# Designs tried in a protein design chat: VH-VL binders against Large ribosomal subunit protein uL1m (MRPL1). Part 39

Target 1, 266 residues: Large ribosomal subunit protein uL1m (MRPL1), of Saccharomyces cerevisiae (q04599)
Amino acid sequence: FFHTAKKLYADDYKPAAMSSNAPSLTKDQAKKRELKRLVQRKAEAKRPATASPLYMPVTKALRYLRAAEVGRPQSQQTINLTTLVVGERGTAPLSGSVTFPKPLRYIKIAAFTNDESKLEELREKYPNHLIGGADLVAKIKSGEISVDFDKAFATPDIVPALQSQVARILGPRGVLPSVKKGTVSDDISSLLQESLGSMPFRQRGNSISIGVGKCYFTDREILQNIISARAAFKTAVDNQKSKKPNILSKTTLSSTHGPGIVIDFA
Key: E = the ipSAE of ESMFold2; O = the ipSAE of OpenDDE; V2 = 0.75 times the mean of E and O plus 0.25 times the DockQ between their complexes.

## First folded at step 21 (VH-VL; framework fv_satralizumab)

Design k5 (from s20 with light chain Y91W; at its last look DockQ between E and O 0.38; V2 from the best seeds 0.00; counts 0 for: pae O 3.7 > 2)
Fold by ESMFold2, look of step 21:
Structure k5 (fold): chain C 266 residues (1-266), chain A 122 residues (1-122), chain B 107 residues (1-107)
Amino acid sequence: as target 1 above (266 residues)
Amino acid sequence: QVQLQESGPGLVKPSETLSLTCAVSGYSISSGYAWSWVRQPPGEGLEWIGFIYYSGSTNYNPSLQGRVTISRDNSKNTLYLQMNSLRAEDTAVYYCARDLWFGSRYYYFDYWGEGTLVTVSS
Amino acid sequence: DIQMTQSPSSLSASVGDSVTITCQASQDISNYLNWYQQKPGKAPELLIYWASNLETGVPSRFSGSGSGTDFTFTISSLEAEDAATYYCQQWDSLPYTFGQGTKVEIE
């Protein structure tokens, strides 16, 4: 007797004879399924936030998120905002930067150069950032130094080493220095100074996530930062200039150990 | 840093229409927040008139019975209040204020203009 | 509309005194209440938000408490600069409504 497999256990309950003889999806059938999923996600984006059982006003959400972090160092616990993004496959991911009224922390920067006099200058001026040459590149390649910086800059003389040794590590995170992105210059001191005033964001998969405060921030500080993030996300959408632009969908607040709570981001 | 400044006529006749402007500097009125008008009759308390949200949506005090229109010009970063069918009881100091309104909740006004007195008399 | 009733309508006190102002809402507004100070010829200034939270830069002699329908604002040691009118304001629902004000004078 044939029995339709449970969705949750599809691989385990898939009838072997039916799956082994089933023809692969045609190109037209795959496109129809992709379009159906896109239409469904666009419809979900139109639903009001209050329709979600996980919806709360921001101030109530913050009380629950802070409670979930009790007993941990409050200076370490970040409240994060995540916005789902709906777009066609192949659409460029959203990116941009935001300057918060209440900064969480300075942006962490890496600077790469083979020029020893530049290394001395940068280390003296920026002691809390990653500054190095070929040895730093090797440490990142080996995993001795983790990639925890938000932006990276380089002088032209070290770009070939970055591309050959760590592009597979830095590229997927969007932090590989390149001339086209303006992160390669003979004067990286100026680039560092300009970048320390903002916090970058980039879409990863179907979402944008950014920290909007620490648990010890006041509700006012977090709300003002959320408003700044919303403005920055809408600017990133407007700047796309695509006939098929990304659409901002449901937004949640979360903490390191707390649940995701739906908020009204409109 | 963020500054709001009201301007408009000091004297207006009954039955006419009041037109006030609020010039905003230091923040773009289309980037966030709500932008409220509040009035205070001389020697009396405060009354909220309404707001325009950063998206352009408006909400008004029902007590004004549709006499009020709040609008803006984003290119001039300026808010407008129009109030028709003026009466002597509309004599008040009129303030504009930045309203921390987010996600269907209000929190408080964090920046206020200096206010402008409007007297309604013949 | 939610009606906000302040008491007293005015008071006089000496520098160093503790003064208390109360505000009563016509329905439960949880802790959704602000306190403002207004000096003559000036716009109101936020002192306390969410019933009990002190705004940045406001002296610690100011405090607030309460929830539901009954709220209290206290100046623990009155200073001459505190002569002003104080307003409570609810934000539980639109339209926002203010108390009628309490005028504080220095004797």
Scores: ipSAE 0.511, ipTM 0.768, lowest interface PAE 2.1, mean pLDDT 85
Fold by OpenDDE, look of step 21:
Structure k5 (fold): chain C 266 residues (1-266), chain A 122 residues (1-122), chain B 107 residues (1-107)
Amino acid sequence: as target 1 above (266 residues)
Amino acid sequence: QVQLQESGPGLVKPSETLSLTCAVSGYSISSGYAWSWVRQPPGEGLEWIGFIYYSGSTNYNPSLQGRVTISRDNSKNTLYLQMNSLRAEDTAVYYCARDLWFGSRYYYFDYWGEGTLVTVSS
Amino acid sequence: DIQMTQSPSSLSASVGDSVTITCQASQDISNYLNWYQQKPGKAPELLIYWASNLETGVPSRFSGSGSGTDFTFTISSLEAEDAATYYCQQWDSLPYTFGQGTKVEIE
């Protein structure tokens, strides 16, 4: 008894394109609506974070976010900070850079100078980086020291030696210091400081988002980075030459797979 | 790395005004955090004096209210402590410290200066 | 002001011993408590923050626990370098207040 299973033809219910005849708001109505929204957003920006039902202290938030990432490699999971930005139409987007006390990515650097005083200072400040003068150049040239650094910086005095002795080694790797790349300066300390842990940020749409830590970072480390981010965002606002600068609003902390939690960012 | 260095007179007379400085390096005092003064009488515990927030707002221990002023010079990245009407009981090691401050509930001192001894004696 | 009471005021122990210090707050301070170590002639150093979090670079032999009014600081295995005075500090409300300190001596 071969019961012929009738192929029920799934009728292609073409969902009727609901012609969203939403009446095209007149230009004036649209403007009024936009203004009303702006006023509302500004009012919301003035509300304390604690008024949000999604508010948690940073420490509690981090606990929840880490819990959300359980079972995943901690080194791959990032804690992200997102701040809403309220501004008038035509206001320039916020942008800048932040130097984190605890960078999300470790970058090994090399610094070259013939100034012994600077060498000593740099070695003390950056013990985990490659700091040296003519001797270091010679060691790189000979192959005694491998080129395992991601970036290199130099003072002008040692640039000729770098060019003559190790340009063929460092050049193809893209790590040769040069004035054109901005990796040569008399103030090499500042250059290194700016380079290490610096993360650019840019407003996209109505928000700024930046990674502020990995899940394996301590609460303190993440908090320090958040503080740095706040300072940088504030500086960006302050540097706006507009009579109506952008306003920082609601800030959320999230993880790669975790929810957004409102935190105090004031 | 953040470093704090206190300096001031080692000896001050009673009823005079104490003036201390704290030079900060490695971080701009106007960029973030709060910056506290803490003192410790010889052989005794720690007493928080007050702080100046990165925005310039100050908060003082009520026990010292009216006698203490904390200020800063952003251009010099330097903190100042002024204390009036000194008494023998004000003899202490004075520390400046950085504290994490995030609104109302994030306070701990992560960096300290080495401290400077102030003796109040006639 | 919130009063912080530490106990004991001093103790002596041998290398390898477990040491416990307690701190009691006059009111509920949740977990807003830090522990500092101060060696002679030095500034205090942060060991534990938020009652139970170990500061970066601090040895794992140090630990903190507690919430509300009662807190405990523990050194699981005392080392000679741990000779110091230890302080609890509340940051629930201003003014910040410290415990009176506990001097740990090594026998």
Scores: ipSAE 0.138, ipTM 0.629, lowest interface PAE 3.7, mean pLDDT 89
ESMFold2 (binder alone), look of step 21: mean pLDDT 91; pTM 0.922

## First folded at step 22 (VH-VL; framework fv_satralizumab)

Design j1 (from s20 with heavy chain Y107W; at its last look DockQ between E and O 0.44; V2 from the best seeds 0.00; counts 0 for: pae E 2.02 > 2)
Fold by OpenDDE, look of step 22:
Structure j1 (fold): chain C 266 residues (1-266), chain A 122 residues (1-122), chain B 107 residues (1-107)
Amino acid sequence: as target 1 above (266 residues)
Amino acid sequence: QVQLQESGPGLVKPSETLSLTCAVSGYSISSGYAWSWVRQPPGEGLEWIGFIYYSGSTNYNPSLQGRVTISRDNSKNTLYLQMNSLRAEDTAVYYCARDLWFGSRYWYFDYWGEGTLVTVSS
Amino acid sequence: DIQMTQSPSSLSASVGDSVTITCQASQDISNYLNWYQQKPGKAPELLIYWASNLETGVPSRFSGSGSGTDFTFTISSLEAEDAATYYCQQYDSLPYTFGQGTKVEIE
C-alpha cells in the first residue's frame, strides 16, 4: 500500500512588500528619540547586575560556559568579557591595554642590558625569556641565537650596541628596542612586567570585548583577569578628558560557543 | 610581586586609639581586590577586622562595635587601620591582607603582610 | 555569624603518617571554604581554596574535600616541615570567620 505522499505545493505567498512608509522622523524628532534612548541607557547602566534575568555569579557562569564548550578543541574555548559602553554622540571610543595575571597567550621576550646586577635579577625572575647583554647581542649578530622572541626591551646603555650590531636583524622583524616605541627604559623590570600578558582593547560600537581566559583556566585565574580588565576599562573612562565621560554598563561573560551571561562587574 | 608591610606603635595604652599602616607594593590598591585587616591574639585564632574595597567601600566585623575605621591613601598606596577605645583584649598581631572580592561573592586571602604586634598595656 | 568548628584542636603524628582535620560550619556554606597553614611567627598561607582546590605551589600531599557544612583537610604523608597550625575559613558571607585552629605536631 504505497501511499502517494501528495506534494502539497506551498503556494508562493509573495508577502506584500509593506511599503515601510514609516514617516521620516523630522530631524527634531530623531534627536529627541536619540536623547530619550541615551537617558534610558544611562538608567539601565545604573541597575545592578542582579536585576537581570540572565545574571549568575561568575563561578556559576563559568560552569555553564565550560559545559557549552565540551567536545570543542581547546584552542577554540575562549572565555570573553563584553561590557556595554554608554556615551554621548561624538565621544571618543574607549581604548587601552590590560595586563593579565594569566595571559591567554605566552610571548617570548628579549631583554638587553649591560648592567650585570639587572641581568641577574631578570634571569631569576624571567628564566624562560632571553636575557643578556653584549654577549647576547653578539650571538644574535652571529646567528648563534635565532630571533624567536616576540618583543624586545633594553636599557639605554645597550641601545647603541643594538643599533650598530643587530638593527638590520631586529628592525625588519619589528622587535628592535626604541625609545619611540616605549621599549627602552632604565626600569626594564617594570617594563617587562607590564608587557607580559598585555592585551589591547578598543571600543567597537557600544561595547568593549576582550578574552579573559580559556576554559582550561581555573576560576581563580579567570577572575583575576576579569578584575584586571575592569581596572583597565575604568582607567580608560577616567582618562577621558570629557565633561561627559562614557559609562560602563551591563557586562556579560560568554564562551566561543556559549551564551552570554550577565555578571556583576561593579 | 605583591607585598604588604604593616607598621604601628607596638605599644598602646588602654582607652587610646590604635593607628596602623600597611604599605602595599606591586599592585595599586585602587585597581582591584579588597584589602583586609586580620588580627590574632597571642596563642589564639584569627579574627577578621574588616576590609576596604578597591572602590573605597568598607565593611567591618560587627564584633568590633563601630570602633574600627579602615581608610587608604591611593597616592601612597597605603592602607590605614584605626581602632578606638583599646582594651587589653585588643593585644594581637595585626595583619593586612589582599582578598579576592568580586561583586557579592567573597574570596580568599592570597597575600599577607608579616604582621605587626600591638600590645595594649598601661 | 557563621561559626566554624575544627577538630581536633591538636594532634601529634609521625613523619609519613596521614593526618586528617575536620571543619564544621554552623550553616550551609556551599564550597566557600579555605584552608590556611600558619607556622610559628609567620603569617597564614593559603593552601586550599573553594574547599578542594590546591593553591599554586602547594604540595600535592595536601588536599581538601567537603561541601555544605562538613569539610575535611588531609595531609597524606606528613613531613617535618608540616608542623604548623591549620585554620579553616568561610567566605560564604560576612563577616569572614575562622576555625579555632588545629595544631599539628611532629613526634
Scores: ipSAE 0.429, ipTM 0.767, lowest interface PAE 1.8, mean pLDDT 90
Fold by ESMFold2, look of step 22:
Structure j1 (fold): chain C 266 residues (1-266), chain A 122 residues (1-122), chain B 107 residues (1-107)
Amino acid sequence: as target 1 above (266 residues)
Amino acid sequence: QVQLQESGPGLVKPSETLSLTCAVSGYSISSGYAWSWVRQPPGEGLEWIGFIYYSGSTNYNPSLQGRVTISRDNSKNTLYLQMNSLRAEDTAVYYCARDLWFGSRYWYFDYWGEGTLVTVSS
Amino acid sequence: DIQMTQSPSSLSASVGDSVTITCQASQDISNYLNWYQQKPGKAPELLIYWASNLETGVPSRFSGSGSGTDFTFTISSLEAEDAATYYCQQYDSLPYTFGQGTKVEIE
C-alpha cells in the first residue's frame, strides 16, 4: 500500500510574483500559509485511523509486511512504527525511551563500580546481571566467575583495578570497559538502561520512528511492543507541560522494503 | 509476570448488588490494554460483561440492561465490577481478563484470573 | 448481537483419533474468530486466533479453518490431555459472543 496523505492546498498558496515588490509582505504571506498548514494538520490528526484508505488492523498489516520481507537477510526483517507529530514551530522535539516486553536483542551485562551506594541501587534494579566492585574483579581474575557477558560498563574509580587485574581476561574478549569505547561513565545507570532493551526515541522533523520488533516475532509480541511505544510517546507529550501540547497524529507500521500501513494507535 | 485475582462474596440474594474486585499484578492497568469481566453460568457458556480501557473508557454488554458498572483504582492496580438488581440467572463464575483491545479492534483475552463463583439465591 | 452455534455439543474419541468441531456465526464475521480450551476448574486458554493462527506454545495438532460464517476446529491426533471443553468466540463486533461449547471426552 502507498501513502496517500498528500493534500492539494490551493487556497493558501501564492506565487511570489503576485506579491508587491516589498519582501516584508511576502514574509507575512508565508507566515499565513504556515499557520493554515498547521491548522489543517491538527484537523487531520483528529480523524480516525479507520477513515484512511491505507488502514488495516495490526494482524492484517503484519501479514503484508512479513510477506514483503520474504527471502531477505535476517537484518532486514525489522518492523518499524512511525508516528506523525503536530505542534507549533519551534517546540522542543519529543524524546524519551521505551522498554519493550520483547526486546529486539537480549544481552547480558557486567557493571563495575567502587561506589557502595551505586552497587546497592544497581543490584536491586538488575538482579540477573553481574554487578560488583573489587570483589567481582577479584572473582573474575581467579576464574571463580566466568566471562559470559556481552558488554561491561564501569565508573572511572574502578578502571585502574580492571586494567591491572583483568585486562588480560576481558581485553581479548572485547568487553573491557574503556573511556575510548564509551563504556566508562559516572552515570552507568544510563548505559545499562540503553543496553537492556530500552529503546531511545527522538522526534526528527514531524515524526517519531522506532523499531518495534523483528518479522519473526509473534503477532502478540509486536502488539505488546507497539502498546509500550504508545505509552512512552504519550508520556513524552505529557512531560512537556505545554499549554499548546503536541498532538500525536497518524501512525504507520512498515518494514524495511514494505509500504507504510496505517494502524489505529488510540 | 501478569496475574489477575478475583475476590468477592460467594453468596448474594436476589435484587441485591454484586461487588467484585480484581487485583492485577505485573502490569499497570492504566498503561495499556482493556480489562474485561467475563462470566460463566453453571454448565457451559461464557458471556462477556464489559471492559474498562487503559484510558478509563468503558464498554458494556447491552444484554445486561444497564445494570453493570466497571471501575478501577489505578493506585491499587485494581478493577471493580458492580452489578445491580441481581437475579438467579446471574449465578456464575466471574473472571477478570486482560483484553487485547487495541484502537477500535479486539484480538483475544491473553491473561485470565482464576475465577470466583457467585451464587444468587434466597 | 452475533449468535455463535457449535456442533457437536459433546463427543467422545480415543487417543490418536482426529476430532472436528464446527462453529457457525449468525452473520459474516470475516476471520474474527478465536478458539479456546477450558479444562475443569480452570479459566479458558486461547488456542487459535484469527480463525487459523496458532497461539505461541500451542501444539501443532490443533488447527482452525474457515471464514465468513462457517468455521472448523480440528485436533489431528487426540491426546489424553486434550479432554476439555472447547469454545469458539467472535470478535467482529461488540458484544463479544461465544459458542455454547463442545465437551471432548477420552474413551
Scores: ipSAE 0.510, ipTM 0.778, lowest interface PAE 2.0, mean pLDDT 84
ESMFold2 (binder alone), look of step 22: mean pLDDT 93; pTM 0.938

Design j2 (from s20 with heavy chain Y106T; at its last look DockQ between E and O 0.58; V2 from the best seeds 0.00; counts 0 for: pae E 2.4 > 2)
Fold by OpenDDE, look of step 22:
Parts: sequence; structure tokens; C-alpha cells
Structure j2 (fold): chain C 266 residues (1-266), chain A 122 residues (1-122), chain B 107 residues (1-107)
Amino acid sequence: as target 1 above (266 residues)
Amino acid sequence: QVQLQESGPGLVKPSETLSLTCAVSGYSISSGYAWSWVRQPPGEGLEWIGFIYYSGSTNYNPSLQGRVTISRDNSKNTLYLQMNSLRAEDTAVYYCARDLWFGSRTYYFDYWGEGTLVTVSS
Amino acid sequence: DIQMTQSPSSLSASVGDSVTITCQASQDISNYLNWYQQKPGKAPELLIYWASNLETGVPSRFSGSGSGTDFTFTISSLEAEDAATYYCQQYDSLPYTFGQGTKVEIE
């Protein structure tokens, strides 16, 4: 019983080229439409997050996002924060840096100073980082200590020694402390604190996106990072020195493979 | 590290107004979180008084509504508690604390001051 | 206001004993419950948040469980330093409310 499979000839439905004669909006009409959209976006930005059908409390959102990442490699399970930005045309994009209490990546830092009191303080505060003076410089020079740190900072007093003894080692790796890079300061403690866990952010299009945690982070750690991000974004808005600054709008929490959930970011 | 330090008069007369301060260090009170006042009568449990959010909005315990004002000075990074019409029952250790708060959701107190004792007595 | 009923009000136990404290909410608070330890003359310290999450730096002998209205706090092996008053606290809704506290004494 050789059932002859009739080749249903797919008729060449040439989609009629709908001539998108959409009448070219006059320049004035386009401007009016843009203004209307801006007004609408500003109005939306003023709506509470709870009015969104996609709203969840952050802790509940995190549960769902973690569930969505089950079975995925831990290295790929990032929690992302996306905030919409509403601004007038021509307004500079928001940019800045945020220092997270719980960094997404571990950064090893070196700190150099000849001040013994500062050394003691820094060693106590940063036991897992490379802290030292002339002795540390000598060890790096001799190769006893390998350059396995990601960033280095120094007080002005030890900069000549760094330049003379280890510039050829640290320079090519881009970790040589310098005034120009802002990695030299008398207040080295503050410099280290600001640098540890710091992540840059930049507005792209109409939003800012930043990783705020890993799925294996605690809720507390992620919440703290979100708070830090909010503060940083607000600071960026405040620094625009414009009569019409950008407005932060709807904020969404997502994971690498998870959905976007609206959260309260006010 | 975040530190909170309460200060006050120690002794207040009935019907007078209590004024407390909480100096915060290690974090800007205008940058994030909510900042709460909690009190504890001697030998008793804890009572939440209210908070000021980092944006400046306030929320108060209804049990104390109308008598309490929480404010701040961002330039001094200092919180204030004012309580009117004091009674003997207002005798307590007063704490300031930092708490996680997002819109309608609140969380836990992660940093506390050492507290300041206020005694209401004639 | 959400009422938090803590039990017992006080207990005495020996070093090495397991200690259990319960907290009941007047309404469903999901898992929005914290446990604090307060030593004499000190401010409360957070031990457990979100009903069962151990705060960073807190010993593993402390644990929390429960959801809805019924919650349990456990010290698996009591140490001398655990002599304190323990409080549950709900953060489901304002105002924040605390249990009456449980005083743990070491025999």
C-alpha cells in the first residue's frame, strides 16, 4: 500500500509589497509626537512600581530568578538590574561607578606606603590584599613576589621607589600607581575602599544595566548592592547640572536566563 | 563600617518634649536605607517608633502618631527624634538603627546604636 | 497591627542542650520574620533573617524555620555565651512588631 505522498505545492504567495506609503510626518508632526512620547514616559516614571502587573518584592523576585537558573553553571548565574532613563533629546547619557558591598568579582589589590602606621591599618583592614612598603617593592623587584594583583595604589612618598625599582615590571601590566590614574593619594585607605568592588555603569539608549549579584549571593548581599546602585544612579542624575535632568523610571530585576521582574527602586 | 551613636538629655520631666540625636558614620543617610528609632522600656520588649527613609519620607508607629517627629540633617549626617507630651511610660532605652526598606517592603535592622536611656520623672 | 506571640517567656538550660523558641503571628506574614539576640546592656543583634537565613558571622548552632504564622528558633547546642534574650520580629507590614522576648539562662 504505497501511499503516494502528494507534494502539496506551496503556492508562491508573493507577499504584496505593502508600499509603506506611511505619509512622511512633517517635521512639526514628528516633533509633536516626540514631545507627546516624552510626556508619556515622564508620567510613567512617576507611577509606583506596585502598579505594574510584573511587580514583585525584591526577595520574592530573587526566588523566582534563582529558580529560573537551576541547572545552569554558577558562573553564568548573574542577577542584573535595569533602570529605564527618561530624558530630553540631547541630554548627556548617565555614567558613573558604583562600589558594591559584595563585589561580583574578586579583585586583588596592592597598596604601597612607607608610613608604618598606615601599613598596620591597611593590613588589618585588608588581610587578603598585598600591603607593604619598601620591603614589598624589593620583593617584587627580585621576583620573590609575583605580580598577581589587579590594581595597585600608593601614597606619594613611595612613588619614587616604585618608579625607579619596579616600573618596568608593573608598567607593562598597567598596575603601576600614578597620579594621572588617580591611584596615588595621601588617603590611601579611602582610595582602596572606593576601588574595591567598584563597577562602572553607562546609560545605553534609554536604560542603565548593571550586574548586582550572583544567584549564590545571599538576599542581603544582593539588596545591599541594589541600594548601592540606586545611590550611584541618583548621584549621576544629580551631577548632570541640567535644568532638565534625566529621570529614573521603571526598574527591572532579571537573571541570565530569567524573566524581567519590576521592583521598587524608589 | 557603619556606626550609630545616640545622645539625649537622660532625664526629662512629664509633659515636656524629648529631643534625641543619632550621629551616623560610615554611610550617608541620604544615600540609602531607612533609619529607624526603636525603644525598650527597662526589663521589657522592643517597640518600633518610626523611620525616615533616605529620600526624607517618614513613617511612624500609629501608637505614637501625633507625638513623634523624625527628621535629619544630611550635612551633619545626623538623625533626630522628637517626642512630645512625655509620660512615665516613655521611660526607655532609645535606639537608632539602619533598616532595609524598599517602597512597601521592609526588612531587618542590620546596624544599631548602643542606645541612650531616657527617664521621665518629675 | 500584627501581634507576635513568643513562647516561652523564659527558659533555663545547660551547656550542650538544645533550646527551642516559638513565635506565632496573628496573621500570615509569609517568611518575613527576623530573630534577634540581645545581651544585657547591649543593642539587639540580628541572628536570623527571612525566617531561616543565618546572618553572616553567626554560628551554625543557631537556626530558624517556619512560614505563615508559626516560626521556630533553635540553638542546637547551647554555649555559655548564648545567655541572652531572644526576640522575633515581623517585617511583613508596618508597624514593625516584636515578640515579647525569651530569656535564656544557663544553668
Scores: ipSAE 0.559, ipTM 0.817, lowest interface PAE 1.2, mean pLDDT 91
Fold by ESMFold2, look of step 22:
Parts: C-alpha cells; structure tokens; sequence
Structure j2 (fold): chain C 266 residues (1-266), chain A 122 residues (1-122), chain B 107 residues (1-107)
C-alpha cells in the first residue's frame, strides 16, 4: 500500500522560485498566494474517497490492517483513524470528545462521595464499579474489599477520610484521589464519564487522529466507533459557528505497522 | 440501547396512501447510519424499500416505481414512510431498520423494529 | 438489479443433522453477502456477514463460505432452536436484495 496517511500530512507544496531581486512579498502578493493554496486544499477535500487508488470499504481495509499485525507480541494492537483538516491560517484547531459504543479498554474505577443522592445515581449508572462513601473507605482500610481498580475519583467532602484512613493503601498504588491529579471534583459524574465513556480529540497541525478500536474488535464494533467519530468531528466543526470553518478532508485507517488506507468518511 | 418501533393504520384500501412511523430511541437518527424500510409480504421474502441517510439524503428501490417517500423529524427522532397508490400486492409486514451504511456501502442491518402488518383490502 | 436465488426453499431435518443452504447471485458480488435468521413473528437477525464472518454471539455451528456468485450456509449440528427461515442478502450494490428464503423445520 501507499502510506497515504503519512503523505497526507506532509507539506510538498512548493511555489515557483522567486527572483533574487524580490526580497519580500507585498501584502497583496502574500494574500494571493495564501488564497491559491487554500483553494487547492479545499478542492482536494471535495474529491470523492472512491477516486483514491488506496480506497477500500472498511471491512476490506480491516482485513489488511489486521493481517499486517500478525506475529506481533500478544498485546494491544490499535486501529487508528486520521482525518485531514483544511482551514485558513490562524483558524482555531478542532477539538472535542467522542463516546464509543465499544470502548478501547476496560477500566475498573472507584468513586468516593459522602453525598447519598450521588451514590444512588452512580450505583445505578455504574453497577460494575466500586461506588461508596465512608462505608467503602472503611472496607478498604480493613481489607474486606481489595484494591483492584485502575482509577479512583472523589468529591471534596470525602477527601479527608481518604487521606487519613486509606492513603497508606491507595497512595503506593497511585490511585489515591487528589486535587493535584485532577481526580477530585464536586462533579464526579463528569470525571467518570470522561474516564469510561469518552475519548478526547484535538487537531494537531492539519489532522485529527484517534484510535477507533483494537485489532480483535469485530468489524461491527469498529464500524460503529468510526461512525461515532464522524459525528463527533462534524459536531466540532458545527460548534465553530464561523463563516470560514475548518473542512474535513480525506480520512484513513491505519495500524501501527499496517498501511494507511483511504475510507469514505462521508 | 437502540430500539425501533413501527406504527401505522393496519388496514388500508387500494389507491389510498400508506403512512407509517418509526420511533427511534437510544440513538439520534441525524448522527449517523442510514435508516431503512424493509417489507415482507405474508409467507414471502424480504424486499428493501429504501433508506434515509443521517444527512437527510434518500435512496429508493426503483421496483416501487416512485410511489415511496421516506422522511424524518430529527427533533422527534422519528422516521416516516409514505407509499402512494396502494395495491393489494403492498400487503406486508413493514420493518424499519438501522442500516450500517458507511460512505458508499451498506454492510448490514444491525437493529430492526418489531414490524407492523399493513393489509390492503377492498 | 442483482437477483439472489436460494436453494432449497424448505427442508426438514432432525436434531444433530448437518444442514446446507445455497445462495446464487446473478452477478459477481465478491464477498458482499450476509445471512439472516428469522424466527416466526420476529424480525430477521444477522448471523454471518462478508460471506463467512460469524457475528458476535452466534454459535459456532453456523458457518458460511463462497465468493463471487455461489455461496453456502451450513448448520453443522442442527438444534431445535434453529427452526427458522434463513435469508441471504447481497450488499454489493443498490437496491439491496434478499434471497427468497429457506424454511428449516425440525422433524
């Protein structure tokens, strides 16, 4: 395959050589050059993905990407999606978050709060996670409940109890909630949602790149995640509320050692 | 959890217009996918009617001779099917389904409604 | 339009039997073929996509094979809950079309 994702991020546009007698561009000359480059990139963004020689339907692309990872150590092999972004110079970069139907990793969490209404809400929403107040802190201190969670969050009202009773247990494991680590908030529902259900993205240079699945995910799971990413990217564009918003251009799927494959992201 | 539920009149007369609705919950119909209608005459096979894409674009089975309109109301998260000039042959169970259409291709229907029987009888 | 022809239209078999259903497309559809199961009074459910890929949660006794124009669906050891109608469906081009169905009965 062509490594299209890598080439799509390379700057290969070169204007004609300037005369040695023209040490600087005028404001009008610079504006015309900038407009020409923008028009070219916008036209590129409008071409159909199916015209690319590296285009494949997603299920076919996934077969090749999975095959490229055969023989790797049994570890996490990620399939990544990269979308080129066309924008005027100085336009704010796109950012946002996406909630995937199939998360890329399972994370077990603990949430600590003295607020009983929050406890009821969180236990209903997150039945497979550790949710509790002073009773949970005491159970961890006594050893009745083992520390087997990957992250922990707390409201400020229970932090003193965490510090005094279980810091010697949670601290060495790196899971003690603290203000410095950003794991303490009055709004722990937002922290949990960010940790469990959503993945942030931010435009870097001329592209957005995000993991959309593992090689062991089914085709259905990866397709559904890709559709969610598309919706999130369109929302980020719509939220700019600009006469000259960023434009989503060509999109590729790739794996760590596999080729970049063009998909139709429309 | 994504769920689809069809509803409609049940019994209609020839030459009239069929109007069906599909209420969608658990996913916004404007966020992604295509949304298909499929029908099945009693004791017979399945026939794809058409879809509306999340963007609002539509595509129809030409076998229905332009009698079909698929539309939606994004604020109610509801799909609509309208079929004109009904005939006895239009008697069928009508399903709505989420169509994993992506780019230029459907891959399969991943969620289906329970279906609603429409009988066209004079 | 791509015509999909299934065979047989119906069959009866005993629990433990191997059951085979064929599907023929009127033109080359590569691997763009799904198999659905429909139980009485219910909507179809996906079993197999891309001719041979088993959907998650579908028992391994179900399998599919073929490409191009000729496709085969097999239940290697029939169980009572497999009594249903089975449909192939092509997704190579619009309009998407289904086979006429194969009714599988236990007797």
Amino acid sequence: as target 1 above (266 residues)
Amino acid sequence: QVQLQESGPGLVKPSETLSLTCAVSGYSISSGYAWSWVRQPPGEGLEWIGFIYYSGSTNYNPSLQGRVTISRDNSKNTLYLQMNSLRAEDTAVYYCARDLWFGSRTYYFDYWGEGTLVTVSS
Amino acid sequence: DIQMTQSPSSLSASVGDSVTITCQASQDISNYLNWYQQKPGKAPELLIYWASNLETGVPSRFSGSGSGTDFTFTISSLEAEDAATYYCQQYDSLPYTFGQGTKVEIE
Scores: ipSAE 0.454, ipTM 0.739, lowest interface PAE 2.4, mean pLDDT 84
ESMFold2 (binder alone), look of step 22: mean pLDDT 91; pTM 0.924

